# Designs tried in a protein design chat: VH-VL binders against q9vpl3. Part 239

Target 1, 224 residues: q9vpl3
Amino acid sequence: RGKINIQRPKAPHYERARVVAVTQPKYPELPKAKSCFKTRAERTQQQQENPYNEIIAREVRNWLDHSRLVAFFHLSSITADDIFRVRVQLHKQNLHLKSYGSKIIEQAVKNTRYEAIVPLFHSNHCIVFSPDPEKTAALLRIVRRVPQMVLLGGIVEETMLSRNQLVAYAQMPGLHAVQAQLVQTLSQAPGHLIQQLQAHQNSFVQVLDVHAKNQMNEETPKST

## First folded at step 8 (VH-VL)

Design da33 (framework fv_anetumab)
Fold by ESMFold2-Fast, scan of step 8:
Structure da33 (fold): chain C 224 residues (1-224), chain A 121 residues (1-121), chain B 111 residues (1-111)
Amino acid sequence: as target 1 above (224 residues)
Amino acid sequence: QVELVQSGAEVKKPGESLKISCKGSGYSFTDYWIGWVRQAPGKGLEWMGIIYPGDSYTRYSPSFQGQVTISADKSISTAYLQWSSLKASDTAMYYCARDEGIYDNYYFDYWGQGTLVTVSS
Amino acid sequence: DIALTQPASVSGSPGQSITISCTGTSSDVGGDNYVSWYQQHPGKAPKLMIYEVSNRPSGVSNRFSGSKSGNTASLTISGLQAEDEADYYCSSYTSSSTPYVFGGGTKLTVL
């Protein structure tokens, strides 16, 4: 419906995402920068002293635990009307678009199987959850018309997949045996996946430059 | 099964308006993109633009931006291509085609039979 | 729109194999699995023969296959038949403003 304080302000996130995209920082440097500002004890105490963040982190963990499909997106500036329309279309397919601050995501996945995804959330982001992995194709068809959402990768059946691997998986909807085989074939170690996802983030910067130059010859969705 | 049926051939004079149609059947019309492809007599295929009927989001080729209007009426599963003022150079075969593309995949899987538009000077 | 580079014509005899090339750049044909191939008989609508470089739709003969090496995609037709005589178009994503760019087309003659 409008901005919820659960989400960090759009303007600061937009500026930070832009700076990160331009500088293309090494992922190990971002976690170190944060840890250098606070001791482990101070970080733990702040989490305990802020029950709001703890409750939301638990919500994120519950979504991760109960979703067989999780897709990660970089999110550029988008109007409230546009994101609402996307949420409505996704919800009709049992797809749930959520946006959480990077600190909350970090707290939610710390000491879990999903900790490797933390570097993806140091820029402006959103996540789509679904209990139904068969909906991957529907998800990608909807997101295709939303240029502000750029696919980074995801998790299917607890297996981390790159952007290209998710697209390949989506091409086999309704074929459980083939999809299970594909997921096993496409599965990778977390370290290798992070390297591939960073490459996709770099590809996003290149695509964004092309998009900016061609902006005048593309039509945005009309309110009519 | 899946079928795209286009309106009949048109013969027009320069300066006249025209609206041709493409009706989809055998699938969920609002879940697939509909593109328009032009083929001038004796020449190759040229993409003009595309529409997502679910919300009428349109994208145009740079060559056709401002030259034509693409629209859709989801209640009757029909997409449209419209000219406000035809030119002799608009004489061509016009195809509609369905794109089932998933995210980064761009291709047309089913094509209409084509609408021949002749603009006689 | 900028067309991808295809030979204007190619010829073969019944039973032979022929290959049609489609050359682009590293950002289009070379960038990802963007390439599709269409067959068009005179006076008829195009028909999808290959999508995403090498995938064949239901109803398309296994004599048709697609591949890619660097910036060049190829359509190969084995066991050439008279009915294969048609125009063949490649297509690729090139940019967000031109997500469907067609090659100039190749006339296949079966002699």
Scores: ipSAE 0.012, ipTM 0.496, lowest interface PAE 8.6, mean pLDDT 77

Design da34 (framework fv_anetumab)
Fold by ESMFold2-Fast, scan of step 8:
Structure da34 (fold): chain C 224 residues (1-224), chain A 121 residues (1-121), chain B 111 residues (1-111)
Amino acid sequence: as target 1 above (224 residues)
Amino acid sequence: QVELVQSGAEVKKPGESLKISCKGSGYSFTDYWIGWVRQAPGKGLEWMGIIYPGDSYTRYSPSFQGQVTISADKSISTAYLQWSSLKASDTAMYYCARDEGIYDDYYFDYWGQGTLVTVSS
Amino acid sequence: DIALTQPASVSGSPGQSITISCTGTSSDVGGDNYVSWYQQHPGKAPKLMIYEVSNRPSGVSNRFSGSKSGNTASLTISGLQAEDEADYYCSSYTSSSTPYVFGGGTKLTVL
C-alpha cells in the first residue's frame, strides 16, 4: 500500500501485539561453543557417547592446536547482550570467545598435557583463543570492564600459566624473545597451578559479586 | 611520546553548565582507560570516575555518580567531563590520566596538566 | 569517607633515606598488588612513581622503591635530594563501591 507516516501513542496501526509476537527473534539454543552463560546442569547432561560431543571436542582440539594464546575465565551471571558486546570488542583484536560444556572439554583434552584444566570447567566458564600471544594485554584490558568474567589462567606458547603469571606476561615489552623468556620462567611456579587457579576463582568471584551488589544498591535510590 | 592535553582554565557562576576536555596523543586512544581525578584547593586527590573509550563504558565514584558525566569521542581521541549545573563546591583542579592497569588494578601512568575550574558568585 | 592513612608530613636531609607509610584494609592495600604511589610538586600534575606495590615506570629513579607488609604499604626514597621535596600520595584498588581510593597525602620536606 502507500507510505505509512502516522503513529499513535497508543493503539498501534498494525495490531502491534501480533506483529511483535511474530517478529520477536527466537534465540536458538546456542551450541556450548558459542555461549558462556549456560548452566552447570545443562553441561552435566551431556554424554560421552554423544556424536555431537565428539564433533565439538574436535573443534576444541583444533582451537587449542592453532592458538598460541588461550585464556580461561569463570563467568558469573551476565546478559546475552552484555556478553555479545564483549565478543564484538574481542573479535576486533583477533580474540575468539567460546564456551564449551565440561564433558566436551574433558573429552577434548583427555590424554593430553592439558588434561589438568578440566576441573576449571565444573562451573560456568568461557575460553578466549587467539593465534597471537601479543594480544594478551588487549584481551585483559577489554575483559577488565566485565566484572562477571574472572580470569583463572591460561596457556601461552603451550605453557600453562596462573592468573598472576598471565597478567605478568601481558605487562612485558612487545619483544617476542623477552616474552618467551618470561613464559619459561613463570611456568616454574613452586605450587600446584590448578589448585591456585581454583582458589583464585572461588574467593575473587565472591568479592566481585558482593561489590557488584553494593554498587547496584547505591546507584538505584528509590527517592530519585 | 604519550601526552594528555587538557582544556584551559574556566571561571563560572553557580548553575552554569561546563564541559572540559582531555586529548590523548602518542598512543592508541581506544586501548586505554581514562580516569578523572579532582583536587580541591589545598586538599588531596579524589577519584571521580573512569571511561573505556573503546565502547564508552564508565565507572563512577559513588560521590560523583549523577553529579558529572564522563564521555569520550574516539574520532578526535578526546575524553570529557561535564556538569549540567555547577556549584561553588565544584571549585577545584581537575586532572585526566591514562590508566595503564592491565586487568585487576588501576594506576595512572600519564597525567594531563590539569584544568582549574573556579565557581563563584 | 575513610581513605588510606598516610602521615601528614615527613622530613629528611640530603643523602638520607626516608619511608612513607600507607595503611588500608585487607580488601585494598592488604589484598593483591594494588598499590601505586604518586609524586606531586606544587602547582604540577601528579607523576606515577611506583605501581603494583613495587614496580617502577621507565624514567623513575631506582632511589624510589615500594613494598608492603600486611595492610601497610611503604614508599622508600634513598639518597634523598632537594628535588624530592613534594607531596606523595598512595593509591589502591578496592573492592568497595568506590573501586579506587587515594591516601590523604604526605608532605616531604628536605631540610
Scores: ipSAE 0.280, ipTM 0.609, lowest interface PAE 3.0, mean pLDDT 78

Design da35 (framework fv_anetumab)
Fold by ESMFold2-Fast, scan of step 8:
Structure da35 (fold): chain C 224 residues (1-224), chain A 121 residues (1-121), chain B 111 residues (1-111)
Amino acid sequence: as target 1 above (224 residues)
Amino acid sequence: QVELVQSGAEVKKPGESLKISCKGSGYSFTDYWIGWVRQAPGKGLEWMGIIYPGDSYTRYSPSFQGQVTISADKSISTAYLQWSSLKASDTAMYYCARDEGIYDHYYFDYWGQGTLVTVSS
Amino acid sequence: DIALTQPASVSGSPGQSITISCTGTSSDVGGDNYVSWYQQHPGKAPKLMIYEVSNRPSGVSNRFSGSKSGNTASLTISGLQAEDEADYYCSSYTSSSTPYVFGGGTKLTVL
């Protein structure tokens, strides 16, 4: 409106308003209300500065330090029952599915060679850890049944690998020495790897968009 | 040696039920997907669906969703394809095949010998 | 029904090289290394000849090779022999309603 209405309403329902006001509970002063309520940005900043986040970041660093296989996934909407079944199948192969907030991951990899992976975790994600890199094939076979989990890439023997490189590594599960040589051959600088991992994520989105467009348009195939 | 052995040929009338089998041997049955592929007389290969025997997760081709049921019994390393009510158009050779695929790289490395299903009145 | 496009037939003489094409979309053939090829002799089960675009299983002659350019994959058979006469099917992963599709098949005749 052009002006704020400063006129006090003189409703014919004065009696009703009075009765409602009398029966409502009243809390004239809120203890700690100012410190309890924060904007979304302030909550995010406060959460990042919380000492508890450093404890969880140390947990993430511990997983990274003791895992010879780390795989990164984009995670779409999935039911609690479905993800639980996936966790059970993975756990039988000594594969541990974890989810951590982006700020905690950033704190965990800060000042490490893996710092450049932080942009991968700005969307919904999950990570699988294992002390055994020979379980890469088992991991990828299990995740095939979970279309909500999209492989972005990983770390094998402290070497960053793109999605395609991780799949290639999995193709030689019985040849540990050859796998180690392959990892060295396929190794990439973190900056270059981020571009490859993001390209895969972008390609997936592009493929879905093209499929949706083709389905809506009911395009005639090139051949009859 | 990896081997897939399918059940014998079947001759049925329209409206009858049928369940055919595919037994895997020489490998860890629960670690590999099993697909079903149909081939009508004189026609090409049609993918019907696939099952992960470890938890019986299935995916079907839209053409076969609701028309057939794929299942597996991991205790006897056997996959099944079944119909509640056969049609004459179900007359075909049916193959099972093991999918060695890693993540989204799908291919069938070992195939069963095929089960011929003939549906006629 | 999204099927991959193959020529219905190709022919060649012994010792000749022939190529069979398989055309799809950017979400299947044109995507990653999703293409496989199968050989089927009359009355027999299909046999895997090529997987992941260009890889050969053990026991498959090196006369068979696979390649891909854009949305078209190719199976090339060099030094064509009478026993190569068969039906050939390409196949690919796809992100559509099915994770796996076959081409229509190509009948190879050795003249």
Scores: ipSAE 0.172, ipTM 0.590, lowest interface PAE 3.3, mean pLDDT 79

Design da36 (framework fv_anetumab)
Fold by ESMFold2-Fast, scan of step 8:
Structure da36 (fold): chain C 224 residues (1-224), chain A 121 residues (1-121), chain B 111 residues (1-111)
Amino acid sequence: as target 1 above (224 residues)
Amino acid sequence: QVELVQSGAEVKKPGESLKISCKGSGYSFTDYWIGWVRQAPGKGLEWMGIIYPGDSYTRYSPSFQGQVTISADKSISTAYLQWSSLKASDTAMYYCARDEGIYDSFYFDYWGQGTLVTVSS
Amino acid sequence: DIALTQPASVSGSPGQSITISCTGTSSDVGGDNYVSWYQQHPGKAPKLMIYEVSNRPSGVSNRFSGSKSGNTASLTISGLQAEDEADYYCSSYTSSSTPYVFGGGTKLTVL
């Protein structure tokens, strides 16, 4: 409604007043949608700026720095009484059962060599810390009676171990076990059978490549 | 060095109670599971149950749940197998054995000499 | 109840090799390395001969070896000797409620 177009321009002074009003500097205001839209990196940075999460993440880093044994477990539904009894038995062996939120774990291990453990904590989990790696066997014997706790892996003497490697370490005595396990973990060279299997796979890929190229050559004849 | 020593042979009548023992030595008793295995005359081995002496957590075979009680006294490194009321069918050799297994391995590395229990009228 | 199947008896002559089978299911013998073997001489306690399918404890002769194929584990005794005459039992994990299940036993006779 109203007149959409003014065919007769107003007096210069009146038009200049309108131009001044519409050309007045307008301070940009970020739309709510744009102000709430953040990249993954920006969300991660915001988490690190939370004082509560940073304090707890620092606690986790201190446990990792001062523990020569760290074991990771998936934790199924368990009663408070049952987990308390497990915690007491572990504590008698200088083993400390802790539970932390996945975001706090991620924040604690970000930019460290342990960042690879983050996917383990996207489900229900708990961690056992100890300054004494000789307690690995005691830990695993205690946990055998707790079917709700499933071993995922661990860290021994700053070396990440799979479930099977941690179990193997637990069966070895003393300093020789540490040296043997670290050498085995560091030298994860493919076995002869695995190397042979990989060679066969490479040959298969080469055969497929030749077949594909022959099919293309039939569609596009080679120029003489 | 590691040794499990069991109590002596027993001759009992049906309805009587009995408690037999298994004393561990040469290792940290509270760090290993102790199992009880039965062998009826001329028959094979049959697992009855296990105990973790550190907190006396027990687990029984379904066949023996409610029929026997397994316990341990860590102060004297001794495990026990007990019946409240014996039956003639309880006549068997009873072995205790130490579980060497870690986490998901289940096997017995050291065995006691056995306790023969004879239940007859 | 015996969940694992063993032959009742097996025999061999000195110096020969014999094999004792232990058959279960895909969730026990056919699963992970759950199989152990025990030797029992008449009137004596069982002795661990093999654990985790193929491992030998210290003090067990290298004439004893263990293996597994599918749902069947095997104990092989090479260079058979008179003192090998005994009953042999396999054992396997089957479930959390029955972590120890024994086979029926095999009587080995050395001819």
Scores: ipSAE 0.097, ipTM 0.572, lowest interface PAE 4.4, mean pLDDT 78

Design da37 (framework fv_anetumab)
Fold by ESMFold2-Fast, scan of step 8:
Structure da37 (fold): chain C 224 residues (1-224), chain A 121 residues (1-121), chain B 111 residues (1-111)
Amino acid sequence: as target 1 above (224 residues)
Amino acid sequence: QVELVQSGAEVKKPGESLKISCKGSGYSFTDYWIGWVRQAPGKGLEWMGIIYPGDSYTRYSPSFQGQVTISADKSISTAYLQWSSLKASDTAMYYCARDEGIYDSWYFDYWGQGTLVTVSS
Amino acid sequence: DIALTQPASVSGSPGQSITISCTGTSSDVGGDNYVSWYQQHPGKAPKLMIYEVSNRPSGVSNRFSGSKSGNTASLTISGLQAEDEADYYCSSYTSSSTPYVFGGGTKLTVL
């Protein structure tokens, strides 16, 4: 069992406490007394509405509002040096790699058209933002060298796209009419798209399992 | 307009070092991967490795890991394939090729003309 | 142990159609649209003919088409011409330690 061993100065012994009490104001501090009656639910809700979280959630909303390209990735364990090098390469292409906690993402997209993406962020994740959707191809070529980052899907021109749809979009740079047609043809309800994005995440897990099995098989030569 | 130009044919003796080049032009060199593909006389294509010139990140085939070094100089848009000590079995045509693949597709859209390396005693 | 299997040779007459197969596993050919095809004339560099199973680059004749069924990809050449005589290689992405894997190549003879 764990315990918290952080203690403030102990209350004075009976004699000293009594002396302090008689030197205090005659009437009770009602406003302070009322704060002692906050329920656990009220304290939990107050923690969820932490001002810091709201500030960062506002930052995420600003990134979403001002980015015409948003890409979602599953992120496996990676060193600080390696992710920093990726951020630098992406930044040169006006691509901004960000990592936010699941609760902050949920606060940022709550009551928006993108609320359905929240389940994608219950595991390790990162997001790349850009004001330039023509940088999608550059993004994906850079990320190919980072096996720890696996594409789940994205948002282009405010339209949610699956992994395959985002890759297809990347292959059509400079063809605005064709790109717009592709995005419009992919008209899908957020719920259906999330199922497709989760399916890609499951496919990634299957690919990792196959890769691990292949690595094991390579360690022991197979005859016949 | 997109072109990959490789260095000229080489004739070397076993134990000598060699560095061949592949110069890209007509595109943003740092935005595309460059792969190296070997073809022994009368044999098929064999992938050796690939480099992302933007940060010189490399991946090698297990068969060529430790046998060759792939590098790039982005200031002159040139990729290199290097041997510290050549063997007779290194006799082959060596191609560089630009990888146009996006994310999980890997394919070479433009190829260099090839560099013939002959190692004989 | 990943290998892409191609027939060593295939032959046809001018004007006929031929198909070259490329067989792999569920993690390469049988996966997503990972297959590409290259044409190589003797003494020349390979040329990309098909990428992502069925897409043609600019400048490649529409006589060349690609398809896939399960773990087998196919390159089909219709209206065979003498200039089609070459070696053809399939390639696929794979999740193994080698992201590229090539087939053994198929020599097409036009008689």
Scores: ipSAE 0.196, ipTM 0.593, lowest interface PAE 3.3, mean pLDDT 79

Design da38 (framework fv_anetumab)
Fold by ESMFold2-Fast, scan of step 8:
Structure da38 (fold): chain C 224 residues (1-224), chain A 121 residues (1-121), chain B 111 residues (1-111)
Amino acid sequence: as target 1 above (224 residues)
Amino acid sequence: QVELVQSGAEVKKPGESLKISCKGSGYSFTDYWIGWVRQAPGKGLEWMGIIYPGDSYTRYSPSFQGQVTISADKSISTAYLQWSSLKASDTAMYYCARDEGIYDSHAFDYWGQGTLVTVSS
Amino acid sequence: DIALTQPASVSGSPGQSITISCTGTSSDVGGDNYVSWYQQHPGKAPKLMIYEVSNRPSGVSNRFSGSKSGNTASLTISGLQAEDEADYYCSSYTSSSTPYVFGGGTKLTVL
């Protein structure tokens, strides 16, 4: 290994370090305290900002908080008639096409785990939101006929997915989501629990099904 | 030109392991799904499973879950179908086939030539 | 669930038109437009003839056409030729535990 490293004009590791700093607070309770309470100085500083922009930023945060599917697109030049037609088709599938300025998106995601998405919005863009992650396949079917919309990536069940990962999820959305939820649930004791499941592969489907149902019942009870 | 080339015919005994291959060329291998389809002598087509080489996401037919393993090596644009222990009932023609990964049509547009697997004592 | 239903055989003479049916359920054939048709000659791999109910890939003759009504899809071959003698399989896709389902196959005989 050499002692002199290559100097970078923009440090990709700095962007990663910022994301880590947001997701890894110095104390476990600090993110909750920060989200619930603001200091007088912080409140006064926010009063200097445009009130309209803060209202729209809160709208974006509400969409992010209540959407289990978020897809990011680059948007090339498109006629008003064509984009309206796309919005109508998406709305029929409970998919909500929104466009926001880059500054508003930056304000909405600052101090969140999603701060790293800001560079995606330096060019013309749009976002599709849905409370239903199973609509990912419907989304991709609709936008496939719209060459002006280019998929960049997305968020499914609060997990950042690349373009290829989101496309793969669209093929078998229910199974992929169940697998992701199981992995997240096992994260507190990953070695022991995962090894136990792998040791009993002949019953793995049953274990996965029972665990998925228990997690769904705990977090969001379902009908049927 | 898009092409899927499968490994040659195999003659095996029950209990032996086997790994057959399907090499894609003429396209971006990580942007398309590779499915495996079985055709037993005198029977029709049966879907076995599918893999997305870009992230190795794999899904199996319930009839073949636990019976075979599907994998891919994107560095050499090759997908694999593997048995740990062959049975006489595994005697069949095995096809690999490509499905569009980006905004897929859910149709197998290009097929390999097939690999005949014969399992007998 | 259950595999798609096709007639075991169909026959016709050169120049005639024939139709092969493929019947499923509202969740597969009757659902989204993901019905495909494949042609298989003896000793050869299947070839995609129709995708998304009625679309033809490049290089497939316009004598082949596809349609769908309710839970039944149909492949129609017009101007029947000797080269059309083959087995024909329909297929559907759905977002279920058995996403790809093939029909039982139809043997087309040209007199």
Scores: ipSAE 0.005, ipTM 0.434, lowest interface PAE 12.2, mean pLDDT 74

Design da39 (framework fv_anetumab)
Fold by ESMFold2-Fast, scan of step 8:
Structure da39 (fold): chain C 224 residues (1-224), chain A 121 residues (1-121), chain B 111 residues (1-111)
Amino acid sequence: as target 1 above (224 residues)
Amino acid sequence: QVELVQSGAEVKKPGESLKISCKGSGYSFTDYWIGWVRQAPGKGLEWMGIIYPGDSYTRYSPSFQGQVTISADKSISTAYLQWSSLKASDTAMYYCARDEGIYDSYFFDYWGQGTLVTVSS
Amino acid sequence: DIALTQPASVSGSPGQSITISCTGTSSDVGGDNYVSWYQQHPGKAPKLMIYEVSNRPSGVSNRFSGSKSGNTASLTISGLQAEDEADYYCSSYTSSSTPYVFGGGTKLTVL
């Protein structure tokens, strides 16, 4: 007879009564004189909604306009604390890590030569900006210890470069004449660049997937 | 001119502690990775671990995780490899080497002259 | 427990060309430009001879060249000289936990 682990039910309607008491409207009904009338809250929301994307797109255009180095990354799952540490380390080298929504990037690059990069940003991404292209090597050495950031490509001195081309550029940081020649030699049409960047993204995602699986099967380093 | 200068040869007994050094000069020490590579007598090269001196971020080979400690002092451009308790099997030549590899390239462009560590009773 | 396979020894005569192979898998040697080559004379530290499969550092003779086909990378030494007699090691990235894996080494004898 009976149940070994019988539980006493919660008091009848306690949760429902509490929800009704807390969630019921506390504010008086606002008078609506005509259909075209909007409340102060609705007007404030409309004003913030309308210029929001344009303000951020203008920020992106400003970064593009004043940066001679722009690097594009695919971003895997990373904690806020870890990305903050990366941002701090990059900032010490005058490298600025930014993340923007795909729609905002589309608005920022529309009617520019860089419009072709938009497909790269339909997945999780981040961008690093710098006014100093000599910092490309420093950028890549810092990012090398952040497996969640996968290099897709970039823009150096207004020239679009694939992952391999950007890495090649970084190998010559003290040789301005050689770097200028390399940038000129490696310049490509947007269509070709997009194909190469997508291929490199897929290759690196595969390498990271293998690495992540190896990490799951291997003992975690003590320093991690 | 890039140069890596390592500390002198060591003769130790099992159970003793040891710390060997690798001093970099002729380049920006904090901008390059420093790795440690072991070579047992008559054997090949084996990577042990690596450090980025700019923030002391370290990575170890699975074979050496917990067996050694790698550190760096950027104020004197020196990297270190340390054992808390030596074993006879630690007898080897130890090289430090600078990694010039950018992003996904992993190679050592300059090597120290090596530190011979002999552990015997 | 070496992930990269090299022949234990190779031999050649002065003026000949010789090739040393380094065989891995599609995720390391076959994956991308991960392969480097090091020369080690007896009692000396290793010296970088080739990086990223085929690139040569300043100061390395143009007699040394690197290439790869599939899962096998090759170091070729043309115009073989007595001073080329040394041990040669290949190295490749294999995973983020093992970004530096060395081959077993090849002893080159010049006779």
Scores: ipSAE 0.036, ipTM 0.554, lowest interface PAE 6.1, mean pLDDT 78

Design da4 (framework fv_anetumab)
Fold by ESMFold2-Fast, scan of step 8:
Structure da4 (fold): chain C 224 residues (1-224), chain A 121 residues (1-121), chain B 111 residues (1-111)
Amino acid sequence: as target 1 above (224 residues)
Amino acid sequence: QVELVQSGAEVKKPGESLKISCKGSGYSFTNYWIGWVRQAPGKGLEWMGIIYPGDSYTRYSPSFQGQVTISADKSISTAYLQWSSLKASDTAMYYCARDEGIYDSYYFDYWGQGTLVTVSS
Amino acid sequence: DIALTQPASVSGSPGQSITISCTGTSSDVGGDNYVSWYQQHPGKAPKLMIYEVSNRPSGVSNRFSGSKSGNTASLTISGLQAEDEADYYCSSYTSSSTPYVFGGGTKLTVL
């Protein structure tokens, strides 16, 4: 029972801070202080008028440009605690889980080589970034335990890969993986890749529909 | 050299607790899943469950959920299978195995030698 | 508690080819490349022979091959040898509540 209330801030510390604020020299600085107040209000207004989305879009472009591995996922409803645990597990492997609004993604990739990915982000999504493409296998083993994250595809060494191609890449060690990437770069058309990624989303929806129908049928076993 | 070494054979009475072990060596223990497989005398293989040692996340077969506990200690590269109260029907060979599967594929590339558990009165 | 369906036994003579079937559902065998095959000699741990339907691990003879058609996977052993006499188990990942399932096993006798 000898606990000291750690939550309560020490009164002397806060009193000292207030005294310092009160004793700050005001005259002849009062006219400047009023001008600074107006400048602060103007800065606040300018921050509201500045496109906030542009700042975040630049962050997304930075991640895309400096990551040799990018993986795209559909994200179903998940608790804050569960997603936090996944982020921690991924971070230990130098894998960085990020979530951005579709408008920000669209703004980030507009007029870039990555513009083809925009349709993937019209639904709930998340992205994993890493500077190390050899971590693809580790990434996929980790997310295998997270049913709320469904792999849609990715980008490895600047080459866009479908779900199946990314899984195949993860199985290939060393030189064979590099050679596979080169072949993929020479033969893969962006239009064909987006069709493959969209087909995966449709297959996922079909699987959910079949599961729902099977659950409903289990309620009426007499029919069988 | 990748190797999984299991603890020795056990002879127990019904109602007793037991914890058997599986020690991995020659690879990064926290980067691979470990599965447990049961084989009753003269019967086939039954999957019991799987653990990711990096964070001790587990998935169990419905038949074994609540019957056993799977755990791991990454500091000594060892996975465990534990019973709080053994039954005669728990008499079986128990294997641990490393899962090399990626994303949506489970397959076990290296297997332990097995631990024979005999429960009799 | 539904296991994959395998024949209980199969037999062949040295030099022949035999095939062992493994039948499941669209959520396991019929899904993606989920099927693996294991060989078990009496008193020994299982050994991985085939993974992801048709891939062989290093050190496994090319006499062993895997294939799949619809909901049925097959393990084929060509040039049958006495040392191939063992129990063979198919296995599959499944998207159901049991994420992994084994077949009942097939005893291969080499006469």
Scores: ipSAE 0.146, ipTM 0.585, lowest interface PAE 4.1, mean pLDDT 78

